# VHH binders against Protein leg1b (leg1b): the designs that were tried, part 3

Target 1, 342 residues: Protein leg1b (leg1b), of Danio rerio (Zebrafish) (Brachydanio rerio) (q4qrf7)
Amino acid sequence: AVVTENGLPIQWRKAPSDLSHLPISNTGVQVNPWVYSQRMTMLKMVINATNAYMSSMGPGEQENPLWSLPLQLGWKLKSGRLADPTPDSSSTCGSEASDPVCISPLSFFGCVNYYLSVLPFLAAVETGVVSSGGHQMLIQVPAEVAQDYCSSYSDCSTKHPNTMAKWHLFFQSLRQVSQSKESDFNKKDSILGLMWAAEEESIQTASGACTERQKLYSSPEVSFQQSSVNLGAFISAAHYHASIERSGKFMSHLPSRVLQEADSPPNIADLSTEENHALYMLSWMNSINQLLGGSLVDLWRKAMCSAQAREKGQAFLDDLILDPKFPGSSLWSIICVMSTSC

## First folded at step 18 (VHH; from v04 with T50E Y58T Q105R)

Design w02
Fold by ESMFold2, fold request of step 21:
Structure w02 (fold): chain B 342 residues (1-342), chain A 119 residues (1-119)
Amino acid sequence: as target 1 above (342 residues)
Amino acid sequence: EVQLLESGGGEVQPGGSLRLSCAASGFIFSYYWISWYRQAPGKQREWVSEIRTGGSTTYAESVKGRFTISRDNAKNTLYLQMSSLRAEDTAVYYCAKSSYPSWHRFDYWGQGTLVTVKP
């Protein structure tokens, strides 16, 4: 899949760097996260505001571990995953060519991304990491889907208390950890651990809140959706350092289009070898974990027992997903051996 | 930390023999494939031999019949018995550990031991 434009997320330059261009009502700034550029602006503001606390990740702002969030939004746009999945829909949402580019409230991945963009943005504003300019953030939600999307920090805290608490903790702790006397190695692992705890909680929350949308997709696409949720558990346990370069490379192996009923990984003719491999491995990871009652994820978490082990785990995930020659049949045994090394 | 410490290098006459050792620590030695590589001055590092967890061995064509790889899992030690040495065998020899059990990518390397075969 295409996931960058000139080294940046899809349509990154079209997204303003703040919300000053939006209407201010009597009650606050009206933000419409169903306009692609406005959702991207929320993510841009979070990245820009956190750069000062990320020196332990390495030199330069490209090392900020939050880059996966705008990159995945861009991938979802480019791959057609922000479109209305309803058969015969006349909606233009999810089209790169539409003006403005909109996100369908019925899109599964658009729903999941809401929990990975709006919720962290609201927490970042509440903790003061992102400046609101003194205004309340009023998040627009279409009435017909309002039950699926919380629209303020307080609303999200009431509906999803664990998720909002983890995002709040991440942003609240970021200054303190960055200023601590710990080594950069320990700071990096701590920041990544807090970030992924919040991201994983969002993914788990979204998988429940967005589940009804899966009925609108083909069986292979639903399987991919489920496998993507499962992958989050592996990435989070490894404290994956999702720099722009690593995230871009990882996501470039994700499918470039919505899967159809006849598609059968790893043999989808119009997808690359790399895309087919990633689909197959994600499916295999999910299937093994389900067959074993969750034991694969449990073993992986046990294997991720230290900062050093987590770095090895990150390299393993890169090899698993990015190397088409990786022996999928050895996955269980390899993870078992890794877990005994702790 | 993974450690691989090669020893046993030295100077020999053509037709001579040497036995290289690689002491391993920091991982469960018996679970991994272990290989020997070599690098002559000005040349690319080349694969020499590999021993797998089940005891299966493979060799580069240039050394087959002259070199024997073995492992002692009780001592966490890899060996390379080299016989009928030729000037072309002059190189720094490295042992390498596979990145994962049963996997052909090798990301962990020793510092190497120099073998010199006189012309």
Scores: ipSAE 0.000, ipTM 0.240, lowest interface PAE 15.6, mean pLDDT 88
Fold by OpenDDE, fold request of step 21:
Structure w02 (fold): chain B 342 residues (1-342), chain A 119 residues (1-119)
Amino acid sequence: as target 1 above (342 residues)
Amino acid sequence: EVQLLESGGGEVQPGGSLRLSCAASGFIFSYYWISWYRQAPGKQREWVSEIRTGGSTTYAESVKGRFTISRDNAKNTLYLQMSSLRAEDTAVYYCAKSSYPSWHRFDYWGQGTLVTVKP
């Protein structure tokens, strides 16, 4: 899949750098996350505001691990996964050619991304990492699915206290961790740990909130959705350093289109070998984890017992997903071996 | 205990061929990245070739097209087929395994086998 445009997330440059162009009501700034550019702006603000704390990630702003968020949003747009999945939908939302580009509230991945965009943004503003300009941030919620979303920091905290607390902790801790006397290696691991704790919880929250949308998709796409959620657990446990380059490479192996009923990885004709392999492996990981009652991810978590182990675990995940020749039959056994090393 | 034992080294004429073997034990062979390195007299050790967990192979530019890395998982043995040998290929050849599955750093080394290419 195409996941970058000129080395940046899809339509990154088209998104304003801040929300100053948005209307200000008596109650605050009205943000519409269902407008693609506004959602991207929220993410842009978060990344820009956190760059100063991410020196332990490596040289340059491109090493900020939050780049995975706008990249995945862009991938979702490019692959058609932000569109309305309802049969015979006349909506043009989710189309790259639409003006303005909008996100369908019925999109599963759009829904998931909401929890990975709006919540961290609100937390960043609340903690003062992102400047509010003295205004409260109010998030517009589609009327038809209002129950699935939240409209402010307070509302999101009420509806999803654990998720918001983790984001709050992440942003609140950035300055402290970055200024600590710890090694860059340890700082990096700590920051990533906090970030992924929040992301993982967001994915879990989203899985619950967005689950009804799965009824609108093909069985293979639903399987992929579930597999993606499962992957989130593995990536989170490994404290994956999701730089723009590493994330871009990883996501380039994700399917470039919405899966249809006839699609069966690894034998989808119009997808690349890399895409087919990634789909197959994700499905396999999820299937095994389900078969084992969740014990596969537990075993993986056990294997990710130290910062060093996690660093190596990241490499394993890359190899697993990105190498078309990686033997899926060895997945469980390899993880077992890894777990014994702790 | 991890063990790597190289063999097959010897003297060969320029343009000749030689096959090196690395017998591995103490770990699941196919789970790790395994590489060949070489060290010429008075020079630093240099990477020659690598085979990854999935079987993907890479080569140094200096040996590309002449050397072939392969493995037999059943025998836990790594091979390096060398052809069109040159004087500059003279070195002690080492096999190395990664410290972790699918990891790119190598920390286990064999004792090496000497390859001498001379007229």
Scores: ipSAE 0.775, ipTM 0.908, lowest interface PAE 0.7, mean pLDDT 95
Fold by ESMFold2, fold request of step 21:
Structure w02 (fold): chain B 342 residues (1-342), chain A 119 residues (1-119)
Amino acid sequence: as target 1 above (342 residues)
Amino acid sequence: EVQLLESGGGEVQPGGSLRLSCAASGFIFSYYWISWYRQAPGKQREWVSEIRTGGSTTYAESVKGRFTISRDNAKNTLYLQMSSLRAEDTAVYYCAKSSYPSWHRFDYWGQGTLVTVKP
């Protein structure tokens, strides 16, 4: 899959850097997350505001671990995953050629990304990490899908209290952790732990809230959707440092189009060897974890017992997903060996 | 902490033999797959042979029947017996350790030993 333009997320440069272009009403700034550039602007504002607290990640702003969020939004656009999935829809959403580029409220991945863009943005504004200019942020939600999407910090906190609390804690803690006397290695691991706790909670919340949309997709695409949610548990436990470069490499192996009923990984002819491998491994990880009643994820979490172990876990995930030569039949035994080091 | 030290390289006539050694330290040698790689001047490093924890061996097609890999777990030493050497075998030979037990990825390398087969 194509996931970057000149080393940045798809259409990153077209997204404004702030909300100055948005309408203001008596009740606050009206933000429309169904316009691709506005959702990207929310993510851009969060990244820009957090860069000052991310020196422990390494040199340069490209090391900010939140880059995975706009990169995945870009991948969803390029792969057709922001389009309306209904048969014979007249919607132009999800088309890069449309003006403005829109996101269908019926898209599964558009729904999941809402929980990874709007919710953290609202928490960042509430904690003061992102400046509101004194205005409340009001998120536009189409009436026909209002049950699936919360529209303000208070609304999101009522509907998804655990998720909002974790994002709030992450943003609230950034200054203190960045200013602490700990080593950069420990600061990095702590910041990543808080961030992934919030992101994983969003993914789990979204997997429930967005479920009805799965009925509109092929069985192979639904299987991929489920496998992606499962992968989140592994990535979060390892405190994966999702710099722009690492996220870009990881996501470039994700499928470049929506899967169709005839698709059967790892033998999808119009997808690359790398895409087929990643699909197959994600499916295998999900299937084994389900067969074992969740114990594969549990064992992985136990293996991620220290900052050093989590660094090794990140390298393992890179090998598992990115190396087409990885022997899938050895997955369980390798994880078992890793866990005995704890 | 992982150390791999190759030795036994040198000059040899075509058709001759050499035995390379790789002394290993800093890890439990018997847990890991160990391989030989080689790099001729101006070429990419290429895989030569591998020995696994159960003693099974594999070889690149270009060296099958001429090279024999072995390991002595008691001495933490990997060997490559090379025979019927050809000019094309001229290269720096590297010993490599797998990153994890029973895994094909090799992240740890020695400094190499030069084998020169005279024209």
Scores: ipSAE 0.000, ipTM 0.165, lowest interface PAE 19.0, mean pLDDT 86
Fold by ESMFold2, fold request of step 21:
Structure w02 (fold): chain B 342 residues (1-342), chain A 119 residues (1-119)
Amino acid sequence: as target 1 above (342 residues)
Amino acid sequence: EVQLLESGGGEVQPGGSLRLSCAASGFIFSYYWISWYRQAPGKQREWVSEIRTGGSTTYAESVKGRFTISRDNAKNTLYLQMSSLRAEDTAVYYCAKSSYPSWHRFDYWGQGTLVTVKP
């Protein structure tokens, strides 16, 4: 898949750096996260505000681990995953050519991304990491889907207390961890641990809240949606450092289109060898984990027992997902061996 | 009403070139993914190439490096530049429009244009 424009997320340059251009009502700034550029702006504001605390990730702002979020939003746009899945819908949402580019509230991945964009943004504003300019953020949610989406920090904290608490903790802890006397290696692992705990909680919450949207997708696409949720458990346990370069490479292996009923990984003719491999491995990881009652994920988590083990785990995930030559048949035994070093 | 009108087919020697066109009307052309498919006599229709909003392109392995898909949004026209043609490329070529913006389901088809590559 194409996931960057000039080394940046899709339509990154079209997204303003803040929300100052939006209307102000009696109670605050009106934000519409169903406009692609406004959702991207929320992510841009979070990245820009957190850069000061990310020196342990390496030199330069491209090392900020939150880059995975706008990159995945861009991949979702490019791959058709922000469009209305309803048969024969007249909606133009999810089209790069529309103006403004909109995100369908019925899109599964648009729904999941809401939990990975709006919720962290609200937590970042509440903790003071992102400045609101003294205004409350009023998040627009369409009435017909309002049950699925919360619209303020207090609303989100009431509806999704664990998720908001983890995002709050992540943002609240950034300064303290960045300024601690620990080595950069340990600071990096701690920041990534807090971040992935929050992101994984968002993904798990979203998988429940967004479930009804899956009914309009093909069976292979639903399988991919479920496999993507499962992948989050592996990535989070390894404290994966999702710099712009690593995230871009990872996502370039994700499918460049929505899957059809006849698609059968790894033999989808219009997808690359790399895309077919990633689809196949994600499906296998999810299927094996389900067959074993969660034991694959549990064993992986046990193997991720130290910062050093997590670094090895990241390299293994790169080989597993990104190398088309990697043999999937030995996956269980390889993870078992990795857990022995703990 | 959606209309897709293919043209440019004909008889060609092996190694030759053809340019197929698909004139589109009845929808906002720039919002949709547009694909070429082909069907050889007695065989099932197979996907050939696709161009998406934003201009990204994909190709079947059998045509990669020999065929180039493009679109002209100002003329509402899709093109397929075919080069290094082989006998196996003999087929009726169809233009197809996705059912939704940025969606892989293709429910709208043209009548097709025949390409024959001489033995």
Scores: ipSAE 0.000, ipTM 0.152, lowest interface PAE 20.2, mean pLDDT 86

Design w02
Fold by OpenDDE, fold request of step 21:
Structure w02 (fold): chain B 342 residues (1-342), chain A 119 residues (1-119)
Amino acid sequence: as target 1 above (342 residues)
Amino acid sequence: EVQLLESGGGEVQPGGSLRLSCAASGFIFSYYWISWYRQAPGKQREWVSEIRTGGSTTYAESVKGRFTISRDNAKNTLYLQMSSLRAEDTAVYYCAKSSYPSWHRFDYWGQGTLVTVKP
């Protein structure tokens, strides 16, 4: 899949750097996350505001682990996953051709991404990491599906206290961790741990909130959606360093279009070998985990018992998903071996 | 206990061929990345080739097109087929395994086998 445009997330350059162009009411700034550029701007603001705390990740702003979020959003746009999945829909929303580019509220991945963009943004503003200019941030919610979303930091905290608390902790801890006397290796692991704790919880929250939308998709696409959620658990446990480069490479193996009923990985004709393999492995991972009642993820978490183990675990995940020759039949056994190393 | 034992080294003329073997034990062979290294007299050890968990292979530029790395999982044996050998290929050849599945760092080493390419 196409994941980058000139080395950046899709339409990154088209998104404003801040929200100063938005209307300010007596109650605050009105942000519409269903406008693609506004959602991207929120992510952009978070990344830019956190760069100063990410020196332990490596040299340069490209090492900020939050880059996976806008990259993911861009991938969703390019692959058609932000569009209205309703068969009879004539809406151009979610298409790159739409002006302004919008995100369908009925999009599953758009819904999931909401929890990975709006919530962290609100937390970043609340903690003072992102400057609000003295204004409260108010999030517009589509009327038809208002029950699935929240409209402010306070509202989101009320509806999803655990998720918001984890984001709050992440942003609140950035300065402290970055200024600590710990090694860069340990700082990196700590920051990633906090970030992924929040992301993982967001994915879980989204999985519940967005579930009804899955009824609008093909069986293979639903399978992929579920597999993606499952993958999130593995990635989170490994404290995956989702730099722009590493994330871009990883996501380039994701499917470049919405899957249809006739699609069966790894034998989808118009997808690349890499895409087919990634789809297959994700499906396999999810299937095994389900078959084992969730114990595969538990075993993986056990294996990710130290910063060193997690670093190695990241390499394993890359090998698993990105190498078309990786033997899926060995997945469980390898994880078992890894778990015994702790 | 992890063990790696290289064999197949010897003298060969330029342009000749030689096949090295590395017998492995003490671990599940196919779960780890395995590599060939070599060390020429008076030089530092250098990476030659690698085979990954899935069987994907990579080669140093100096040996690409001439050397082929392969493995037999049933025999827990790694091979290096060398062809079109050159004088500069003279070295002690080592096999090495990664310390962790799919990990890129190699910390287990064999004793090595000497390859000498001379007229």
Scores: ipSAE 0.771, ipTM 0.906, lowest interface PAE 0.7, mean pLDDT 95
Fold by OpenDDE, look of step 18:
Structure w02 (fold): chain B 342 residues (1-342), chain A 119 residues (1-119)
Amino acid sequence: as target 1 above (342 residues)
Amino acid sequence: EVQLLESGGGEVQPGGSLRLSCAASGFIFSYYWISWYRQAPGKQREWVSEIRTGGSTTYAESVKGRFTISRDNAKNTLYLQMSSLRAEDTAVYYCAKSSYPSWHRFDYWGQGTLVTVKP
């Protein structure tokens, strides 16, 4: 899949850098996360505001681990996964021909991304990392699906206290960790740990809120959706350094279109070998984990027992997903071996 | 205990061919990356080729098209088929094992086998 434009997330440059263009009411700034550019703006603000604390990640702003979020959003847009999935829908939301930058509230990945965009943004504003300009942030929620989303920091905290608390802790800790006397290696691991704790919880929260939307997709797409959620656990446990380059490379192996009923990885004709492999491996990982009652992820978490182990784990995940010849049959055994090293 | 034992080295004329072997033991052979390195007299050790967990292979530019790395998992043996050998290929050749599954850092080495290319 194409996941970057000129080395940046899809339509990154088109998104405003702030919310000054949005309407301000007596109650606050009205943000519409169902408009692609506005959602991207929220993410852009978060990244820009956190760059100063990410020196331990490496040289340059490109090393900010939050880049995975706008890259994911871009991938979802480019692959058609933000559009209304309803068969024979009269909605033009997400249609390339009419409104290509509309995010459908019925989109599964759009729904998941909501929790990975709106919640961190609100937490960043609440903690003062992102400047509010003295205004409260109000998030627009479609009436027909209002139960699945939250509309403010207060509302999101009420509905999802654990998720918001983790984001709050992440943003609150950035300054402290970055200014500590710890090594860059340790700082990096700490920041990534806090970030992924929040992201993982967000994905779990989203899985619950977004599940009904899966009924609108093909079986293979649903399988991929579930596999993606499962992958989140592995990535999180490994404290994956999701720089723009590393994330971009990883996501380039994700499917470039919505999967159809007839699609069967690794033999999808119009997808690349890399895409087919990634799909197959993701499915395999999820299947094995389910078969084992979640113990595969538990073993993986055990294997990720130190910063050094996690670094190696990240490399393993890259090899697993990105090498078309990686033997899926060895996955469980390798993880078992890894777990014994801790 | 991890062991790596190279063999197959010898003297060969320019343009000739040679096949090196590395017998491995003490670890699950197919889980790790295995590489060939070489060290010429008076020079630093240089990377030649690697085979990854899934069997993907990479080569140094200096040997690309002439050398072929392969493995037999059943025999726990790594091979390096060398063709069109040149004088500059003269070196002690080492096989190396990665320190971790699917990891790029190598921490175990064999004793090496000498390859001499001369008229």
Scores: ipSAE 0.694, ipTM 0.877, lowest interface PAE 0.7, mean pLDDT 94

## First folded at step 19 (VHH; from v04, 21 letters changed)

Design y06
Fold by OpenDDE, look of step 19:
Structure y06 (fold): chain B 342 residues (1-342), chain A 119 residues (1-119)
Amino acid sequence: as target 1 above (342 residues)
Amino acid sequence: QVQLVESGGGLVQAGGSLRLSCAASGFIFSYYWMGWYRQAPGKQRELVAEIRTGGSTRYGDFVKGRFTISRGNAKNTVYLQMNSLSVEDTAVYYCAKSSYPSWHQFDYWGQGTQVTVSS
């Protein structure tokens, strides 16, 4: 899949750097996350505001681990996953050709991304990491799906207290960790731990809120959606360093289009070998984990017991997804061996 | 390195019983799904039975409670007890191993054992 434009997320440059162009009401700034550019702007603001605390990640802003979020959003747009999945829909929403580019409220991945964009943005504003200019941020939600989303920090905190708490902790801790006397290695691991804890919780929250939308997709696409959620658990546990480069490379192996009923990995004709492999492996991992009642991810979490172990885990995940020749059969053995060493 | 060696096939009268065995080697036996498939002349290979890592089993529609798959972890052997055999059960029976741990896709096969049921 195409996941970057000129090394940046899809339409990154088209998104404003701030929300100053939006109308200010007596109650606050009205942000519409269903407009693609506004959602991207929220993410952009978060990344820009956190760059100063990410020195332990490596040199340059490209090392900010939050880059995975806008890249994911871009991939979703490019691959058609932000569009209305309803059969025979006449809506152009979610298409790059739409003006302005919008996100369908019926999109599953758009729904999931909401929790990975709006919630961290609101938390960043609340903690003062992102400047609000003294204004309250109000999030617009389509009336027909209002039950699935939250509209402010307060509302989101009420509906999803654990998720917001984790984001709050992440943003609150950034300055403290970055200024600590710890090694860069430890700082990096700590920051990533906090970030992924929040992301994972967001994905879990989203899974609940967005589940009904899965009814609108093909069986293979639903399987992929579930597999993606499952993958999030493995990535999170490993404290994956989701720099723009690493994330981009990783996501380039994701499917470039919405899967249809006839699609069967790894034998989808119009997808690349890499895409087919990634789909197959994701499906495999999810299937095993489901069949084992979650034991696979639990063992993985156990295996990720140290920063050193997590580094190995990250490499393993890269090989698993990115190497078409990777022997998937080794996963279980590797996890077992790693878990015993903790 | 992976080896699956079937045994126990042969000629049996209708209504009779056979017990097939598959000796497995070259992999961690307990990690993988094991299965039995059969192929009759002119027909496609079809699932007879599978046993998962957790011990759960699945059977083909034609089995109807007549066959039982089991595994002996200590001996790395999977068994297929076949009762109430009919002429329609005549086929080459293949032992199978999943490609991945706890995966439903079977890509490793034994050489097969002939089962012939006479009327």
Scores: ipSAE 0.005, ipTM 0.229, lowest interface PAE 13.0, mean pLDDT 91
Fold by ESMFold2, look of step 20:
Structure y06 (fold): chain B 342 residues (1-342), chain A 119 residues (1-119)
Amino acid sequence: as target 1 above (342 residues)
Amino acid sequence: QVQLVESGGGLVQAGGSLRLSCAASGFIFSYYWMGWYRQAPGKQRELVAEIRTGGSTRYGDFVKGRFTISRGNAKNTVYLQMNSLSVEDTAVYYCAKSSYPSWHQFDYWGQGTQVTVSS
């Protein structure tokens, strides 16, 4: 998949740096996350506000681990995964050519991304990491799907208390961890641990809240959607450092279009070798974990027992997913060896 | 340890048939593409047939129609039915396993079984 424009997320430059251009009423700022540029702006504001706390990740703003969020949104746009999946829909949402570019509330990945963009944005505003200028953030949600999408910090805290608590803790802790006397290695691992705990909770919450949307997709696409959720558990346990470069490389291996009923990974003719490999490895990991009742993920989490083990786990995930020559059977061997090291 | 053990080769007259078998062990057989390659003396190893995880097949241009690859996942075995053999089919036939689950690149071969076709 193409996932960057000039080294930045798709349509990053078109997204304003703040929400000052939006209507402000006596009740707050009205934000429409179904306009692609406004969802991207929320993510841009979070990245810009957190850069000051990310020096342990390495030099420069590109090392901020939150880059995975706008990059995945861009990948979803480019791959047609923000489009309305309803058969015979007249909607043009999810098209780069639409004006404005919109996100369908019925898209599975648009729904999942809501939990990875709007919820963290609301928590960042609540903790003061992102400035609201003293205004309440009022998130627009179409009435027909209002049950699926919480619309304010208080609403999201009521409907998804664990998810909001983890995002709140992440943003609240950033200053303290960044300023601590710990080594950069330990600061990095701590910040990544807090971030991934929040992201994984969002993914798990979204997989439940968005599940009805899966009925609108082909079987291979639903399998990929489920495998993506499973992969999140491996990435989060390893405290994966998702810099703009690493996230971009990873996203470029994800499928460039929505999968159809006839698609059979890893031999989909119009997808690259890299895309086919990633699809197959994700499916393989998910299938084995489900056959084992979740114990593959449990063993992986146990193996990720220290900052050093987690760093090795990140390197292994890179090899497994990104290198078509890397044998898939190595996952079991690595888990066994690393588990005995704990 | 990956093991691929070919059998069923031998001497056959032109126009005849042979059925090759490959017993596989040391890996989860149903996850991998399997194939048959052949090599005549002084020639490069070339694809004869492959069979994918879902059962779809591909053949070398010159052998399609005469040969049929199949697999028995319950028995960890891949087969090659060879009909209408000619002297040009004389070669050592190798069973092959893909490098990754369901993958088109083959990384491991057995020791091979000799097929000799006399006129």
Scores: ipSAE 0.000, ipTM 0.107, lowest interface PAE 21.3, mean pLDDT 85

